VH-VL binders against 7-cyano-7-deazaguanine synthase (queC). Designs and how they scored, part 6

Target 1, 227 residues: 7-cyano-7-deazaguanine synthase (queC), of Persephonella marina (c0qst3)
Amino acid sequence: MKQSSSIIILVSGGMDSAALLWLAKKEFDKVYAVSFDYGQKHRVELDFAKKLTEEAGVEEHFIAEVPHLKGIKGSALTDRSVEIPSEEYPEGPPVTTVPMRNLNFLSIAASFADIYEIENIGIGVHSVDSPYPDCRAEFVSAAEAAINASSVMVAKKKNRITVYTPFLGMTKTDVLRIGLELGVPYEKTYSCYRGTIPPCGECATCRQRIEAFRSVGLEDPWFKKER

## First folded at step 11 (VH-VL; from v4x with light chain W32Y Y34W)

Design x_d
Fold by ESMFold2, fold request of step 12:
Parts: C-alpha cells; sequence; structure tokens
Structure x_d (fold): chain C 227 residues (1-227), chain A 122 residues (1-122), chain B 111 residues (1-111)
C-alpha cells in the first residue's frame, strides 16, 4: 500500500532534509523539492541539495531566492560581522537564528503547493535537540493553520494541506537511524554552517552530526579515517 | 543569451596601474560567482581567484593573493581585475568566467569571456 | 606540491578513441568529485566539456565522456574528428591552500 498524494519537501542539503526526502520518495507518488538561497554563508549546501534531489529523482527542484533575508544583521548565518560559534548550542535561540526563517520558507513552499495542487509540505524539523523556535510543534501547528486559511486549493476543493513533520519528537540520532535504513547517501549531504570544504568540524551542527554518527557506531563520511 | 564581454586589449609600461572589466548579460549577475583565469603566452591556464558579486565575497589563489584585486559593481553587472603596479611578467591573456555552482569550490566555469590581452613592456 | 599532471600531448586518427589522463592527489581528484575538463582551440577561450567528473553540459557531444579512479580522472573522446584537435585542461578544487587548480594541459593532434 502506497500513498497516492504529492509532497513538496524543503531540502537544505543536510542530514535531516535528506532523510525526509528519502522517506517521502517511499511514501508519496510525486515528490517535489524546494531549496532557499537567503544569503547564508554556507551556500554550498545548495549544491549538495541539488545532488540529493537528482539522486532521489524528484519531479522538480525549485530554488527560491529570499532577498529580504540576505545580509540581515545579528545572525551569524547572514551577517559577516558575527562569528559562527564553535560551542554547542546555548540555552535559548542561538546567534545562528535567522529571524522567522522557516515561516518565510513554509509560506513560499505553500505557494508552490497551491499552484501544483500539492497536499503535503514536508519539513525535517525535530524539536528534541533543536534550539530554534521555528523547529517546534507549536510553530508547525500555527503555520499549517495559516497555510490552510490562505490556500486557494483548499478553498476550492475543501481538502487540507498537511505540514508533514514525521521527525517531531525525535533526536538527530533517531533521524539518522531512519535515514540509514532508507539508504540515504550521507556522503552527499552537507551540514557545516561555515560553508567550508571540507566541513569545519567545529560548529555546533558539525559536532551534532559527528556525535550522531558515533552514537550509531559509524563515522561521519566527511571525517572517516583513511583506509 | 548569456555572455561575458571583457574590455579591450591593453598595452602598458611597467609600474602603471590597470583595471580590466567583465560585463555579464542575459542572466542575473548577482546569482553567480565570477572567476578570473590567466594564460601567459604559450602557457596553460591559471586560476587567479573568484568573486560573488552580490556581497563581494572574494577568494584568491595563493599565487595571486596580494598581487591583484578582484572586485565587482553589481549595479552595472561588471566584475573587475586590477593591478596597482604592472610588471612585465603580467603580460598574458586574462579571461573572466561564470561559475555554475552555488559555491566556488563545486562544479565548473560554464561561460567564458573572450579574453583581454594585457601587454606590459617598455 | 598539489599539481594536476596531464600528458603533454596525445594523438589519434579519425574514428579512434583516445583518453587523456589527469592525475592529482587525495587533496583534490582523489577526494572531491568536482573535476572538470575544458577544450581550447588556438586563439579561443576555453569551453567546458565535462563537469563533476562525468557530466556533460547541454550542447556537448556524447563522444566526450569522463571518469575517475583513485587519484586519476580521465577524458575519453570517441569517434575522433578533426575539429577535436585542441588543448585540453582538467581542473579540480584542492583543500591544500583552498583554491582551484588546472592541469598543465594536453595537446590533442588528430592525424
Amino acid sequence: as target 1 above (227 residues)
Amino acid sequence: QVELVQSGAEVKKPGESLKISCKGSGYKFTNYWIGWVRQAPGKGLEWMGIIYPDDSDTRYSPSFQGQVTISADKSISTAYLQWSSLKASDTAMYYCARHRGYSWETEAFDIWGQGTLVTVSS
Amino acid sequence: DIALTQPASVSGSPGQSITISCTGTSSDVGTYDWVSWYQQHPGKAPKLMIYEVSKRPSGVSNRFSGSKSGNTASLTISGLQAEDEADYYCSSYTSISTHVVFGGGTKLTVL
């Protein structure tokens, strides 16, 4: 038994969005993808996102620009005067928070969903170990309500757009296990917020990724020992 | 049609300054890295550096760091390569090229300018 | 010390297949799949023939193919034609000093 519906996946090129992409390919008949260029220092993630969607075989991969987020002050991800920390995530929103990032992204994805009559919008948020407010269940619920209230498709068809968040309540390690079972090519994913090649290994997201692999008895493909 | 049009050939003397240009058209100039490649007479290609015009993020080959300045004016879709004091060894063909990747490390140069011949002699 | 090594020249007859090698190290070709190949006719700008080891941009003949094994990338031209006579350069990102390098170039002569 397979779902006969369509989904549009927010794909960043990272581990979580890759796991979601592979899960969606298993669960949905048509899979679309959207990625965002918002002036992030780690623009290389878009090159990895393209590789992932090519390998997964999506119907179409949109790259949406979000110019109002480019150069925004106060975020380590877009403001060149703010350093990306080497420490683990702090209590509360980290300096890497781009204001309302996922709200912007979901609204843009919802526009594609309306035009292509797609009933599902997938985002790889998992709230257990994420410090970002826009990765939490409260946010997802509110965003879904706003999307359904705004959708021309919903108004016409009396159906519903679901914000598909299968990883809520999970840790990064849980999501990694799912992706490994699905056959995600983790060597083709990219997580570093600094945007370096090779990845820096020092930022919070690099450290979380390395720890997730270690916790399942594997080495991160980027940091494997030589054979 | 996507193209890069470079400024004309230059004949200069040692010690003079020079700024050559590369104008992009037919695409959104600020969405792509623009690189510079040198080819000395009878020699191969040398990667000099690259710029992202939207925010002026610039990277240089170690061989060219501090030897030239790469810049861009996004309001007129133009990238520049400049010297503050030319040497005879700067005599070469200089190409600009558009990079197809979102980051400069990935992919390749897909569109090339026609080249600017710079001749430096007394 | 990180240099991409190409043969100085290769030759072949029309209709033949030829291969041009590009040998690097584990800091470039051996690790990263961002290897590209450029064709340059005399007096002309380079033209992209292969990117990402084996991908062809639109408009490039399927007679051109690319591959990689270990630290060596290869460009293969099948069904050699007179117009293929040109210089060929490989290129790769290197993590040593964090830049891009070109190979020394290979002159292909069609006999």
Scores: ipSAE 0.476, ipTM 0.804, lowest interface PAE 3.2, mean pLDDT 88
Fold by ESMFold2 at other seeds, fold request of step 12:
Structure x_d (fold): chain C 227 residues (1-227), chain A 122 residues (1-122), chain B 111 residues (1-111)
Amino acid sequence: as target 1 above (227 residues)
Amino acid sequence: QVELVQSGAEVKKPGESLKISCKGSGYKFTNYWIGWVRQAPGKGLEWMGIIYPDDSDTRYSPSFQGQVTISADKSISTAYLQWSSLKASDTAMYYCARHRGYSWETEAFDIWGQGTLVTVSS
Amino acid sequence: DIALTQPASVSGSPGQSITISCTGTSSDVGTYDWVSWYQQHPGKAPKLMIYEVSKRPSGVSNRFSGSKSGNTASLTISGLQAEDEADYYCSSYTSISTHVVFGGGTKLTVL
């Protein structure tokens, strides 16, 4: 007869993970966070993630290192010889695809969930706007099955771990609207794949973010002139 | 022993070109940014720009965009600062400095070169 | 243009504590922990003294400490010594117009 609910969420410092964080603070009794250092070109993402979790008031924010992703060639996010594209979102998986990124991240988050007996693992994927295979419903279902099949906590307690994906059938604009209603401080979020300060404004994720703000009649806080 | 060693002092006339160098040693040169900082006589430090030598990703201060070229040759662990046409106002000390790039390392210019004095006069 | 404001000079006697301020905006000093401090003796290259607002690199005396409140960062030097006489610069990343900005510098005189 236990009545508490808990979640560990993957926080990148971006818009989607920020919206998930604020949503989770409303929906769950205890909210934990985990962020990943996998050799991104610029560490600024983790600084944004730390500020967001501090403001939201999470129970604990873990930083997990995944250095093996740093050495894998073929992704613009980790391979410094690969240019980060400035083009619109391509129809197929882009050069910015880090091999099995969310599979690696969910497995690590699942280890924390198993040890801390956390019932939910939250990830801010939304499949409508993303060409990444590890942002799709098929992947989420398979990952959840693997986590439950391998969890000692699940076996011992006869309970289940849920991969919480509230945005899965939504557009970027839909997620933005939810975050605005929740009071997400979007000026404190960071999305640029190039890791620049200010954000480059021309990579796929910068353009997608800018368009999402335009579609709700707002300006992206990063590209809004203060003076 | 981590260090940045810059090329020697230069005395030039207005209109001449110049390329000065910054050689890194004692660390993985391709894992860090190299920044260039100007200090005019009697003045403070001004950030000019920064380069990631592994892929030559280069970013300039708006004040220096188009006025200098920052480049690197990772095969010899060397970054460069170059002018196509010097002006008298380019008279200054120029430092290169290493910037630590990942979250488990410092977010600052932790290692500085000794400086290259550039004097431009007729 | 200089984005961070420092006093032009400060002075103190040996053994005293002094504080040097660095005032910026929410886009550089205020929101994130990106402030660093550099010491520069005459004729020498700058040396990193403080990073991430309050952290000290190995080999820097614990007499040097950093903090911030609002849009103002502070470098505090306790137990002043003659060799602390130098120029001090704050620096930060900025989210708006440039990747890095420096303050105008503060000349510390040990009386």
Scores: ipSAE 0.000, ipTM 0.462, lowest interface PAE 17.0, mean pLDDT 82
Fold by ESMFold2, look of step 13:
Structure x_d (fold): chain C 227 residues (1-227), chain A 122 residues (1-122), chain B 111 residues (1-111)
Amino acid sequence: as target 1 above (227 residues)
Amino acid sequence: QVELVQSGAEVKKPGESLKISCKGSGYKFTNYWIGWVRQAPGKGLEWMGIIYPDDSDTRYSPSFQGQVTISADKSISTAYLQWSSLKASDTAMYYCARHRGYSWETEAFDIWGQGTLVTVSS
Amino acid sequence: DIALTQPASVSGSPGQSITISCTGTSSDVGTYDWVSWYQQHPGKAPKLMIYEVSKRPSGVSNRFSGSKSGNTASLTISGLQAEDEADYYCSSYTSISTHVVFGGGTKLTVL
């Protein structure tokens, strides 16, 4: 079940990154994690990410600051003048899009991979349900090529860095099923873009999470009605 | 070394205004929530509210909403607690404290200021 | 203001174990695993002893431990020492009016 010796996982504290983390602990000898502080309104997710990586038992959990993304106007996730929507998005990238988010994150993760000689970079993207361009196979392929062309470790060791995307062809419900089988503690994950405790239940990510649980005959741990 | 250093003791009369300070050093001040905690003489700790200095996002306990103003000046790494009109019942020790993580909800206060004694008497 | 309920005082002899209770509701201690405990010696600022119910910060003795069951969190001090004489406060996030609440405090006397 081991595919290589080491991986660094992008961990947001959400369902998808939690499932990836638990999968990676099963598949790799050494698991590292990186999370990003880019000025998101839902910064509480970073505390959930830290609690998840502590429970999973990662080698190290890095927090990378990306302050330049904080100053960019027009994203509901970083610009307090832009409201987090309760309604479904029109066609095209939603107002919650942070420009080039996963490109920024993968390049930073690649720097850690290069320094610590980590052969795999894991990201929990899945393209079927995602409205974001940087969650698609085309993006992953291009990013992997750029990383390998840039890596000193690859140049010196004559091997390849793999961008590990096990969920790419899946829905959120598919990813949830995998996480349930792996024993992911979903009560310790956080998805709300508004950053409230308890989660708002109304933003697009909360609704997608609630529906995914309903689709497998379960109630979201945050919104359970039974004791 | 992470420190919170508060302004000195104050002796005031009822009706006067007051602004006390809490200066953070040894860490990136804008990355952490700063809270204020009141302790009346011989009494327990009371959470007053918090601020995120980077954007001045401010939250108050229901007991203190409208009674005080919490603010920050990130250019000098300083948080403030302010009264527009002091009452004798405001006599207390006031602590500032830092939350240890990225949120105030899930994280405890890990670093405390030394306290500022405010005495209000006629 | 929603207060967590603590006994006003507790006492013990050197070497004993003592437990301080902190009782809340399903809106705070019963639901969230973010209970913290603070020690305060006379004239001093509070010091964090336990966070997330049972975790110790670096530099805090393993004689201090925390737990919770239902709506009640507990701080246990084993091998009681004279220096443990202080006030102890629990704290939790509450979803009622979205704030943080402290317990009323417990004075520990070492006999």
Scores: ipSAE 0.375, ipTM 0.769, lowest interface PAE 4.1, mean pLDDT 87
Fold by ESMFold2, look of step 14:
Parts: C-alpha cells; structure tokens; sequence
Structure x_d (fold): chain C 227 residues (1-227), chain A 122 residues (1-122), chain B 111 residues (1-111)
C-alpha cells in the first residue's frame, strides 16, 4: 500500500499542506518537506510548518529563502502598504496574489528533488475554490513538463518526476475530511493571512477554514468557545 | 559565532535623551526578530518590545508603548532602544535578545546581549 | 503588568531533582505552547534553557526538562549541581493585549 518511493512536499503550515503531509506519510516510504520564506506578512506559518513536520516525522524539512519575491509591490501578502481584505473573494485574482508564487516554489523543490533523487513533488493545490492561476491543473501539467525537461536525474536515470496533486478538483471541505480521517492535528495548523495570534477570523482564508469545519459538524480548534 | 554585542554602560541625568545599541553578528540579522528586556535593580525581567529589522515591524508591551522607541538599521546589523527624555525610574539593565521564531509570538529568545546598564540620577 | 506566577524560591541538595512551577491563565500558558525558561546567574544575561514547553536548545544539558499541564508549566532539573544555583524565569505569549510576559522569577539554592 505504501509506495516504495520518496516525495518532497511543499508545507506552508496551513490546512491543505498539513493534509497532504499526513497523506504522504501514509503513501510514501520517505517524506521530505520544503517551506518558503518569501517575506510574507504571515511568516508565523513557518513556525507552524516546523511543528507539523516534526509531528509527522519527515526525513528532512528544508526552509528556502526566496528573496526576489520579498516586498513585491501590489500584493497584500508582501507589500505593507496594501491591506489584507476582509471581503469575500473578488472576481479574478485577489490582491493577495504573489506573482508566479507556485512556479517559483515548484522549481526550487525540483532542485531538491534532483539533488536527493526524489521521484515525487507534492503540492496541496485544489482548484474548486481557488482564485489563483497557479493552483490549476493546466499550470501543474506545464510545470511538471518543464521540471522533467530540466532534470539531470530524469536524464540519467530514465525515470520521471511526478507532481503529486491529490486534492486537485476538491473543495476545502473535501480536503478537511481527508485530513480528519488521517488524524491531522488541526490545532497545529495556521491559515490566517494577517499573521495574528489568534487568527483574525475575518480574512477570506479564515472564513473559508471556519466554514469548512462547520460543514463537517465541527468547530475550528482556533475558534472553539471555552467556559 | 552568533553574538549580540550591546553598547556600554550609560550614566545620565533626568531629561536627557539616550540611544543604546545592539549589534548582531554571525547570522543573517534580517531573518530574526530582536527584542528588548528591562531588569530594574533587584527585580525580574520585563518584555519591552520587539522589532523585525528587515521591515521595521515593531511591537510594544502595553507598559512601554510611548515610553521608548525601538528601531533598527539593517545595513549595519544593529537594533536600538531610545528615550527622548529619561526619568530616574529608567535606571535598569537593558538586554537585547534574538527571537528564534519566524514570528515574535511563537518560540523564545535564544541569544542574549551582555546588557547595558543605564543609570539615571541627578 | 501581567505576570506569570512562580514560587519565589526553591532549594535542593546536589543530586536531587527539583521542579519550578509557572502558572498562568487560559490566555497564555493554558492555550499556547510557546512557554520558555531562562536561567540567569548573578551579574549575567539570561540563557535559554527550554522553549516550546519541553524542547532543549543545543548545548543545554538533558538534566533540564519542561512540561505543561493545564495553566501550569514546569521546569525540572535532575541531578542538581552547584552551578544550577541561579534565578529562573518562565515566559509566554499572551493574547491579552498581545505581548509576551515573564514570570516573577524563582531563586534556586543548591544546599
């Protein structure tokens, strides 16, 4: 049942990457993780990513700096002059879009895959609810093709690097159900784009998370009421 | 070697201004929050506030908001604590410390400066 | 100021185990696993001994361990040695006014 291969997965500290991490631990013999510091306002997610990879017991957790994305103007995630919205998702890519973020991330993860001869690169994208172009099947297919064309490991070993996207075509609720079955410790995950502790509860990602838990009859661990 | 080296002891009078420094070396200074901690004579530790030098994101304890200014110059890997008008009650040891986490809430101070004694008296 | 509650002093003999408590509330120790412990010898800067409740940084003896139950964190020092005589402070994030607080400190005396 468990694959006899290895995977490196992109771990952000959020619900989707946590579910992917737990799924990968079930399906692969060796699981590596990579997280990215690109100057995001919500850098606290990296602290949660470290907790998750420690709990899951990954082979190694790399933290890669991406300084050229740091301070890109016009994105609410990297430009302090742009506010994080409290609104519902607008039509088209939101102000929280960081240009080509997942393309940068996959290319860096592919470098690790080449060096460590890892056959799979996992990313927790799902397209049903996502406004981001770099979370869609078309993007994933193009990125995989570019990675395989560039890989020294593929050229030498006559094998293939697979971009593993098990959640593509799922909703956030679907992903949550998978993670709950797998035993993901959601109290150790972080979704808020504002980077506050506790999470703000107001940004689009906080609202999506709260609604996902409600849709399965649970309360979000961050927003449970205490006596 | 990862180090935080603070400026030397200061003897001041009430009403004077003061800026003390904390220079980091042996690591990437802009990757870590730097906090300031006060210890009055014979007393415990008090968290004053913290700064992320890369973008100067700064947070203050409620007790110190408006009382001091925390700043940084990332080009010389240095954080600062400053007063516009010192009071006798500002007499204390002041430590800078590097925060281990990617956010200021999440972990702990792993590297401490040697301290700067500030004495304010007439 | 908000402070975490620690005993003022604790004592023990060489070779014994001792425990120092740090009691907060549901707004800090009870909710967040970002409890840390610092050792401070007279005239010296504090040194990190424990972070994230129970983790030891590199170079800290395994004689030091940490735990948490409810609103109370604990630092345990096993195999007590003379150089362990110092002040010990706990610290935690608090969501009340969104800052970090220290405990009042505990003087450990090795008899």
Amino acid sequence: as target 1 above (227 residues)
Amino acid sequence: QVELVQSGAEVKKPGESLKISCKGSGYKFTNYWIGWVRQAPGKGLEWMGIIYPDDSDTRYSPSFQGQVTISADKSISTAYLQWSSLKASDTAMYYCARHRGYSWETEAFDIWGQGTLVTVSS
Amino acid sequence: DIALTQPASVSGSPGQSITISCTGTSSDVGTYDWVSWYQQHPGKAPKLMIYEVSKRPSGVSNRFSGSKSGNTASLTISGLQAEDEADYYCSSYTSISTHVVFGGGTKLTVL
Scores: ipSAE 0.440, ipTM 0.800, lowest interface PAE 3.8, mean pLDDT 88

